# VHH binders against Dopamine receptor-interacting protein 1 (Dorip1): the designs that were tried, part 9

Target 1, 310 residues: Dopamine receptor-interacting protein 1 (Dorip1), of Mus musculus (Mouse) (q4kl13)
Amino acid sequence: MKTLFEEIKASIKNNYNQDRSFWRPVLPWGGVFTIKAGRKAVSCTPLYVEIRLKNTCTIDGFLMLLYVILNENESFPRELSLHFGREFVDCFLYLMDTYSFTTVKLLWIWDKMEKQQYKSEVHKASLVIDLFGNEHDNFTKNLENLMSTIQGSYCSNWHCPTRVQEDQQRTISINPPQEIPHGNLIRLAVDELFCSKIELCEERGCGGLREFSQRVFCHGAPPFVVLNMQHWKPEDLAYVPYYLDLSDHKYLLEGATLFNKEEHHYSAAFQIDGHWMHYDGLRNVNLILLNKPPEFLLLSSLVYIRATEK

## First folded at step 1 (VHH)

Design a54 (framework vhh_8fcz_2)
Fold by ESMFold2-Fast, scan of step 1:
Structure a54 (fold): chain B 310 residues (1-310), chain A 121 residues (1-121)
Amino acid sequence: as target 1 above (310 residues)
Amino acid sequence: QVQLVESGGGLVQPGGSLRLSCAASGFTFSAYWMNWVRQPPGKGLEWVSGISSDASYTTYADSVEGRFTIIRDNDKKMVYLQMTSLKTEDTAVYYCVKGYSRYKGYYLDYEGQGTQVTVSS
């Protein structure tokens, strides 16, 4: 795939202006990229490939958040280059800086997604790429090695058949209750996931006590984390904490992704000057102030960045 | 309220130079990325250049790379665009737009009057 990707990436780079539609100040839903996609070797007939992207809302909010994170300070591009690759980070920043939004989505699709994760077909000289699905398969799965955690446990019963165990989580998922008892719910849920604890061993006939160690990051504290909120309905945006302590590191709230269940559509919200600013690729407008969560929007994920001053 | 006032445009021959200025007021200037965008006659807006809040990072559209330089003075609340080797294709109304420094390009306003640059014989 790398050879094909490199050829296509070079073609995109040479034709970046085909995508540069600056009338849209934020990432629009979908995208159209017109390119002359002939092979170096002479083929049947000269043809133009129009690439059409649809249902890109599963990645759009995260691409905007990634750009914000990369610009937060100089250490973050260096750290994230270790995960994503320096060429990816450099190209991503260039494309975002030039409002080459369809091209940046193609960079994500071809460099970070597997062909089996999306539908693609040629229809009337257009390559149609459909990203209908979920945020995890299309975006946050790529973050698993960056934000994976591990928790060890051991049973007090020397005869326990599962005496020593490890629980590796590749995502950070929290399960808030359907009704909100108080405003520090998210903080408490995170602490519950990461804390050490002792509970009864559930192994059949064991009867021992199982001691769980503190959960730690497998590869050190990442520059940012994504908390999967499982489409939680918040009563108030103030219930989202501005900071969290994760495995002895302080993280600051950067933004959120939101899900509209009726439309099967994702949008996002960003923390700007202490305000929630709503982004929706379908509206083709600048960010708008969001004072409270709309009744129809569910909180899909929260994005936190590691504090540099800790 | 937020105000951005552009100036410095004019008529210039190909190969000439101009320096555009933007005076900002009504917000914490040193906290925001500042950008220049332009609108050629009968065409859409085109982003030209951006500069970080502390001027440590600058970025340019490929069409102007090596010819334009963006500069800011936080004490004076000014941002400048030094334009050299001007081409006919650079003819446009130029707008100064603020972008929040953390979000760079996502929170942009271009409601100023702009300054006209015309490159012709």
Scores: ipSAE 0.000, ipTM 0.195, lowest interface PAE 12.5, mean pLDDT 76

Design a55 (framework vhh_7qbe_3)
Fold by ESMFold2-Fast, scan of step 1:
Order: sequence, then C-alpha cells, then structure tokens
Structure a55 (fold): chain B 310 residues (1-310), chain A 119 residues (1-119)
Amino acid sequence: as target 1 above (310 residues)
Amino acid sequence: QLQLVESGGGLVQAGGSLRLSCTASGFTYAMGWFRQGPGKEREFVASISGSGGSTYYADSVKGRFTISRDNAKNTLYLQMNSLKSEDTAVYYCAADYYGSWDTYEYDYWGKGTRVTVSS
C-alpha cells in the first residue's frame, strides 16, 4: 500500500496520470484512476489496478470553486502559492486543465489530508477511498495555517480570575445569532465574531466589564476565506452579503456550499453576476440557475476572496 | 434501483456497421458493454469512465468499436464498424458507481439487445 502511495504521489507531482476525463465544466462525484491499463490482481492480494473514490462531495464543491477563482483572478495563483505551495497550485491547474478530475482529488487527499480523516480498503483489485463525513474535516480544517485568527480581551475588574484572555480560532465558524427577522442576519453574525466590543464579564461573581479587541488574522489577511455557517437557512440566498469587511480587509462573495441532510450530500452554489448557480457532482446536468433558495438545502459554508481594488 | 435499457440491435451484413444505445434511469459513473455469443460465456467488450475521458477495449474489438456517452441523456453508445460473424451476440449494458473494466464489479445490467452478423 505504501509503495503504491509513493508511486501515485510521484505521478501526480510529475503531472503524469491516466485519469483523462473528457471535458466538462464541472467535477463529477467520486472518481476512478487507472494506474495499470487492465486487471492484474488476484484474490487475497493487495495489488491494485485502479483507485476508486466515493462520497467526494465533502471536497468537490471547494475544488471546483478554487479552480473557478484561479481562472478568473489574475493575482490569485501567485497568492495561493504562498500558502499551498507553488508545486501544489501548478499541479492542480494542470490536472484540472487536462480534465484529470479523479487525480486532482487524489492530490488533495494525499497532499492536504491526513490518513485518519478517510477510510480506505482494497476490494476486487481496486483501492477504494471513502471521503464520507463533513466539509470541515475533509477540507476546511486543512486551511488552519491560512485562516487562523486571534482576539484578545481584558476585564476591568483587577480581581477577575480570567482578567486577560486570548481566543485563537484555527478556522472561521459563524454561529447563528438569536432570531432576527431581517436580511442583515449574516453580517451581524460575522460582526459579532470579528468586531471589538465591551460586554459584562460573564465570569461568575466578577461584575466587571470585558473589552474585546478586534479579531485579527494571525498570519496576515488570507487571499480567500471559508466561513463555516453551521447549516444556516437564511430563507433566501439573496440575504448573503456580497462583501464583508474582515479585520479591515474587504472580501467579495465567490460562492457557497450547501448541505442536503436527508441525502447526506454536499453541493455548491457559485455567485455569478448577482445570480446563484447550483453545482452538484451527482447531477447529469450543467450548472442550474436558482430562482429561489432550495427548500431542503442548508447553507454549509461561504467562500469570499480578498478584494484587490479600492 | 437502476434500470438499463439497450436498443439498436439487428441483422447486419459482414463488414457493416451498427450503433447500440443504452439509457440509464439515473446517472452512473462507470458504464460498459459486454456480449454473449451462442453457446459461449459472457465476455467484456468496452468500458468508459463517468466523464468519458478514459476508455478500455477488448483486444478483439480494438480499432473497430468506439464507446462513448452522453451524460445529459444518461445514455451510453457503442459504434460497431467492420462487423464480423464472430461479433454475433446479445450485447449487454452494465453500470456501476465505480469505474472497473471487469464484469465482477458491475452491479447493474440491462436485458440485452441482439446483434446478428451474416455473411
């Protein structure tokens, strides 16, 4: 297994692969990579002739969105390379441009994920890799070095047991606020996380006022951010802010990921010229214009890109 | 539950051509064609990946047959050229969510369409 892993990883790094998926504007669900053009395996052997991916919806929407951003934004490939590495970005673009969709998912799995995050087994001469789970574990958690933030706070009471505190978040998670019947819901929730504020200290018996500083990025403003939305349903995707100010940096909306709880399936929506276009790797169709929010799809994540203009 | 329906079979003279179609009731990632001749076991003919970018053919049909798919219609095709009497068989469409070139790994099968090549 380990020798096969090194062989395939070397093949990916050298831009060689046998996944030559025919041109499509969207990534399909799952995937197959043929490493030896034909079956060579016998029962009870770990020899593989192919790799099969299943339940890849936890990463498919994000990989498709990254590819869209990389093609539409001139500075983004260079900026992303500072965080993912130039080798990763160059290989990713090559694989997407050559329709090697299964191989680009393997690039993510082996270069960005840890083995314990997914299940793998040999079945009938195939290595089967199962990405069933959630977007946070399979995609967003692996961006901790890009999106980490820190917020300081201090209590006015000299005798407060937690007088000075720092809250470091490795990813950005936006909690739903209390019920607020207006279209500013998401912006208020983001501001609650990022903005400076003064509140009554919640430490038992303290009675002081706690001053929170503005939340800042630990390693500078990232070229893009993923906001984990905890399965919000804002009633209308039009309520999603076109731009957000995060730690004094302007970010523009690029897309969202959506979760179907009944099917345990993730899809995505791309913001194109004021319209939401739905992407689903299991669909045998192109992107679909959303005239209104789908009733059974929850807002899982929002993706924003850092603005480079005034 | 997937349903596969084959069509396009018929009688054709040696050296002629036929195009087979297979329509699936839903999207499938891996699809392929198999055949069974009179008094013979079922054999692999061709397979195609979900995106259509990877194809594999049995040695007996390489250069003569072309497999393709139209994912908008959930339809698989087999273009058969330079037909020989040995190509006479019932042709079966097979599908699965995983791309395998072996019969052993396809879970869904059609009922077949008959192709007869006469001399």
Scores: ipSAE 0.000, ipTM 0.124, lowest interface PAE 18.9, mean pLDDT 75

Design a56 (framework vhh_7qbe_3)
Fold by ESMFold2-Fast, scan of step 1:
Structure a56 (fold): chain B 310 residues (1-310), chain A 120 residues (1-120)
Amino acid sequence: as target 1 above (310 residues)
Amino acid sequence: QLQLVESGGGLVQAGGSLRLSCTASGFTYAMGWFRQGPGKEREFVASISWSGGSTYYADSVKGRFTISRDNAKNTLYLQMNSLKSEDTAVYYCAAELYYSGTYPDEYDYWGKGTRVTVSS
């Protein structure tokens, strides 16, 4: 593992037993990058002398999760280099390992985000970049080609006008249930999306049965998946399965992102050695053991990594 | 949840001194003080960077007020000297994360305010 993750892991192991101290070498909210002059003498005043980042909570948790994922298995940097590019992966790991957090956020913004998805303006000699928005536009949209899935279906009625169909999804989205069930809500919702099934054909006047194949990944099983959770209840963090079987591949729980509706603020939770560790860039102490379901924090997304042992 | 709590307001005679404090529940980069006098708009008083290396003051308070902070305590201070009747106002603590502003809509978080009354 890299220096940053090694320090975080050591801190968690030491503090879980005592609950007396916490590590702080994790991404802070926002960031400031100072632009240095290349010449000894300044011939003109630049339009801005620094870059200031605001509302980076939409990417902060995912950047930390990506760093963990890249260090989880020796094959993952190679696999993710095919998606992100080798230069991006190498630079990202270097910046994270050297605690260059504002620069790693700028790397993501400039290399992976679309200009129209964020606001930028020069104000008081600073270039202000504001990432206010949502996790999908700012981060998980970039994963669409990595996580795309397809499900085939066919109707038993030969006269059905939509007899053979394909449903291609670029994201994996799990809607909250309408009822409070007994048991594991998240596993049942995931199974509904991925498993084969037979349903009454919804085409008007058809009356046939539609058979759905198991949903599969378009480009092979990715090293990790992100489940977009549509702001499920805080208590649902207790029902998050440790593993999921997705299209005959085993995935292990790595973490979650959480949403505070009142503050319009994202945070994250990392699943480390069976324990939830809460991360929030707005806290001076950035990593805290969760010993109960997080009050007022909605489940925004779940992150699972592909098991390589099976 | 970031909260800002002001304290130290009260009644003081003209020419006197008063120190205001503001405690934050979490990390803040830039912090500042604003005030609103009777029948006036809210106005900028002073701001300070995270390191304390940069401070800014409204012309009306320069030389009389000193802003400072203690990051270990997450606390912002405003030392007010040579107080005048026109300094009478509700004083608000404001916090900005990674940017300095002078307008209310440029700050991320605000306290509820503490009242300062200067009698002549």
Scores: ipSAE 0.000, ipTM 0.092, lowest interface PAE 22.9, mean pLDDT 76

Design a57 (framework vhh_7qbe_3)
Fold by ESMFold2-Fast, scan of step 1:
Structure a57 (fold): chain B 310 residues (1-310), chain A 118 residues (1-118)
Amino acid sequence: as target 1 above (310 residues)
Amino acid sequence: QLQLVESGGGLVQAGGSLRLSCTASGFTYYMGWFRQGPGKEREFVASISSSGGYTYYADSVKGRFTISRDNAKNTLYLQMNSLKSEDTAVYYCARDTSYWYEGLFDYWGKGTRVTVSS
């Protein structure tokens, strides 16, 4: 009768002052889906069609994060349904709540990814799907136009051959800026991308100044944004802003995905009931209370949700 | 349909000053001044951003001319100081739109004539 999320919250409450390393597995790495052969009208040997998933860490952290936000934020299910459809959101929640983890990953793969983005091979009676790669290709770029933005610019030199320019992006990528000691580097990098600015025009022989307008969302402010962080160092997590103003909309930090370069493996960090948790689907105990940022992991992405008036 | 109305031109002695004005509706875009002297090609003089915070000047006028705007009055200005005989021209205000990125400018008005006597 308890949903997965109710059991997670109960586990946190019961184990907060105990050994924090003892947690039940949630959304394990990979998966196996077995389709039992249906109604047999003739004397055939029993068949099973099996689907085997590998290297799903490129989506697992985000799926876990979406599940947490859908359960913690009252308005998020409605807002997400406007973009993904109510059927997708309802199905996703049902599959997570019934521990149907391989099926929830297949929902993402079949509904949101294109076949060319992953390797698939039939071996005997098994279809093997391999999601080896990166989070951007397997998750972030498959958000369609949800967080599409546009920025215009004008050169002050009337003879500039590229006087008027327009930059459209479907994803939000944040490059590390030049280091500023004791600064909030992530905020500065985000503001550099979104805010109006003036720079020297880069056209050869131009000599003008290029004025950039504020970057705006093409389809309204999305219910959540994913910032691709280009694998920033883990110490940057200590300086991650709890809120961002993006195109005049306030966004609140929900979580992050982390990359282990040596293992080529993604994990995630997020809050449940005010407690930071580390999620790693490869571990037997894959949900752990996090008291400090993990060492030697790179910051892969940040996830923020749009703030709504209370 | 938009009208750009230039004013403030006239006769002035070398070393003197004039202020040109251009009034219009719908000019939250880059605005600029161009001039055309007798027997010469039309040349760029100055431009100003929609906010008024950023300006660019032709080398021939840099340090002598100042472009400004008052968006509440829908007015663009060109303050011309230390005028020279070579500044004699008809002055046109122009609106910069995305359609004109190739250096094609839509001049809406008759211009205002500036004559600098020696």
Scores: ipSAE 0.000, ipTM 0.089, lowest interface PAE 22.6, mean pLDDT 76

Design a58 (framework vhh_7qbe_3)
Fold by ESMFold2-Fast, scan of step 1:
Structure a58 (fold): chain B 310 residues (1-310), chain A 120 residues (1-120)
Amino acid sequence: as target 1 above (310 residues)
Amino acid sequence: QLQLVESGGGLVQAGGSLRLSCTASGRTYAMGWFRQGPGKEREFVASISGSGGSTYYADSVKGRFTISRDNAKNTLYLQMNSLKSEDTAVYYCAADLYYTSYEPSDYDYWGKGTRVTVSS
């Protein structure tokens, strides 16, 4: 009788001590929900007697990360309720705490996803729901309102046809820098996106200087952010920063989602007490300590939580 | 991509015992044992849920065979006691990622089989 978060913490201690007595205390890939037979159900034969989920790796890592985030700080459930709704957050925590993993996935699918984003069909006696796709469509798209940012800019040339501009983005996408600097590539890429800057105006024939303001969150600093990692190679990801400054707010590394290109499969990694712990819904084991970045896994996204210190 | 490898088959005398094992290369939800005797169709023997909390047996083996699993090792077991000549068959390990079933067509992954011969 302990929460999933407590079991994750216990897994860290056991891995440190080489104790592997824990069974797998994390969301499995897929899931099955059996519809309980009642007197009325027996009198009217249903089209299906259970719900089967498949290809849920697009949401599994994020649901685990969301659960960890909600347990990292006492204020986060309240803040996240402003975006997701209080009933969603309360139900989500209850289902995770009771290991009702298939039901928590159905909560996400029915409450947060659009019908057209997934396939559903009756196969034999089962309603099969297939979440094959990508993490953005199935999970992070719902965070657009939470993570939307805007950056203003103006050109010094009064004759510039686009003198004043605003760049609003619904997702935070991080591309590697064009030139390969030595050192912290991810921090440099994030700073390129968020920090104020001055560049030569790219409008045809303009020749002016364009001044960019600092990029800011449209709806205030969110309790967590998801950075979509775009066009990175495995060798570019040797270093992941422990903190980032985003729009005058400090964010601390919480975790990552990882993509196996050969298998088209997503997994996740949690940053717990300074250690990377690997989660994979297809494994029948507890979390695995990562001593080095795995060569065959690409960073799909990085998850940071807002610092609550001073 | 998932591979299943059976082991433990062999020749045994009627009334004897044998333990079959099946190792999976990755996570499975439900697993089962099926068998195919000479000139017969593949038939259900036993199945076990992902957690191991529910087990199901064919009437012909109920009380004699026990299915179990070790999820930490991705390994399925079949303990066969009080073997009869009618138990002679190739035994197949099967896995499903979604649910437990009695129909061979419902399982997505199969091993190559291990032969059990019960002599009178």
Scores: ipSAE 0.000, ipTM 0.119, lowest interface PAE 21.7, mean pLDDT 76

Design a59 (framework vhh_7qbe_3)
Fold by ESMFold2-Fast, scan of step 1:
Structure a59 (fold): chain B 310 residues (1-310), chain A 117 residues (1-117)
Amino acid sequence: as target 1 above (310 residues)
Amino acid sequence: QLQLVESGGGLVQAGGSLRLSCTASGFSYDMGWFRQGPGKEREFVASITWSGGSTYYADSVKGRFTISRDNAKNTLYLQMNSLKSEDTAVYYCAKEYTYGYSDFDYWGKGTRVTVSS
């Protein structure tokens, strides 16, 4: 006998059920999904089963960003299918295009998250899924293989025990400054991470010079990158570069995710026609123009898309 | 408060050159040039890091425009060569593009460039 949870997973994959979130231009916070479950002689499963989603802000902004990215260039769905799987990408695009927003969140939860990363409980006729947490655990950790980088190094000392080394990073993380000597922080931090350099070898007793090669992407330049910001202050938004050169590849600012610490709530912002458009599925059904730095919103992540040369 | 003053615009024949300047108080930012043509949205042209170590260009201007800065003079430059009619626009100096702050608090008043055939 299939469990109720297995039947729910099967219905999501087969797209047999329709979400009532249609008519909304952006993903709403949470969600309600109604499933018609078959009655079996040995099953007491009710004819109607409801799934309720809570605290989905940890994935909502990135799902919106992923949808925009997939539509930015015709090659991106093919490239991202190599990472996420073709079935996932095709289903995701179909569900977003049909305003099946609760179903697309269930697709992410079922297909990309581990059960121990969220809470689930059956209460009355409803399965309640709670995604309280952070963006990394619930979304961006799935991007680590896509965005991994590697940097080689070679020590000038013939007797160095670690003469040839490789350093792999799975995330691109930018820490907020403690003291700022100038205003070019994000680009400086990115350049320091990616550029070639020569410095003193840190092996104890070595005394040689270690030459570091330029850092490169392990699997080629991804269609997009996420810079994990450590909740930078709103005033630090003045230092967000519009354009980055990452490992000889051009990337253009697409958007950001934002964190309201007073409410423990994530939102996002998109670059549209030279303006920041704010997305908040908890409060708004439309994107809202930002005409000033948002109060109480910290910079959580920056998202850049690979520029295609014509 | 950041004060930006653009200059150097004017009328020029196709194939000609112009150099735009932007003077700022407190010049410790990554800086860029943006432009807005008649009846068009504002678009990115070029940017440069504070140190001058990295530069970035829109594909439409690569090989023709050069961005540079003189931090001792708090001045940003855009050298425009091989000008085309499509380069006709008001050019704006800005600190690196960011959230939708008031356009004129961080964007100068602009300098007009008209390229005739």
Scores: ipSAE 0.000, ipTM 0.128, lowest interface PAE 18.4, mean pLDDT 75

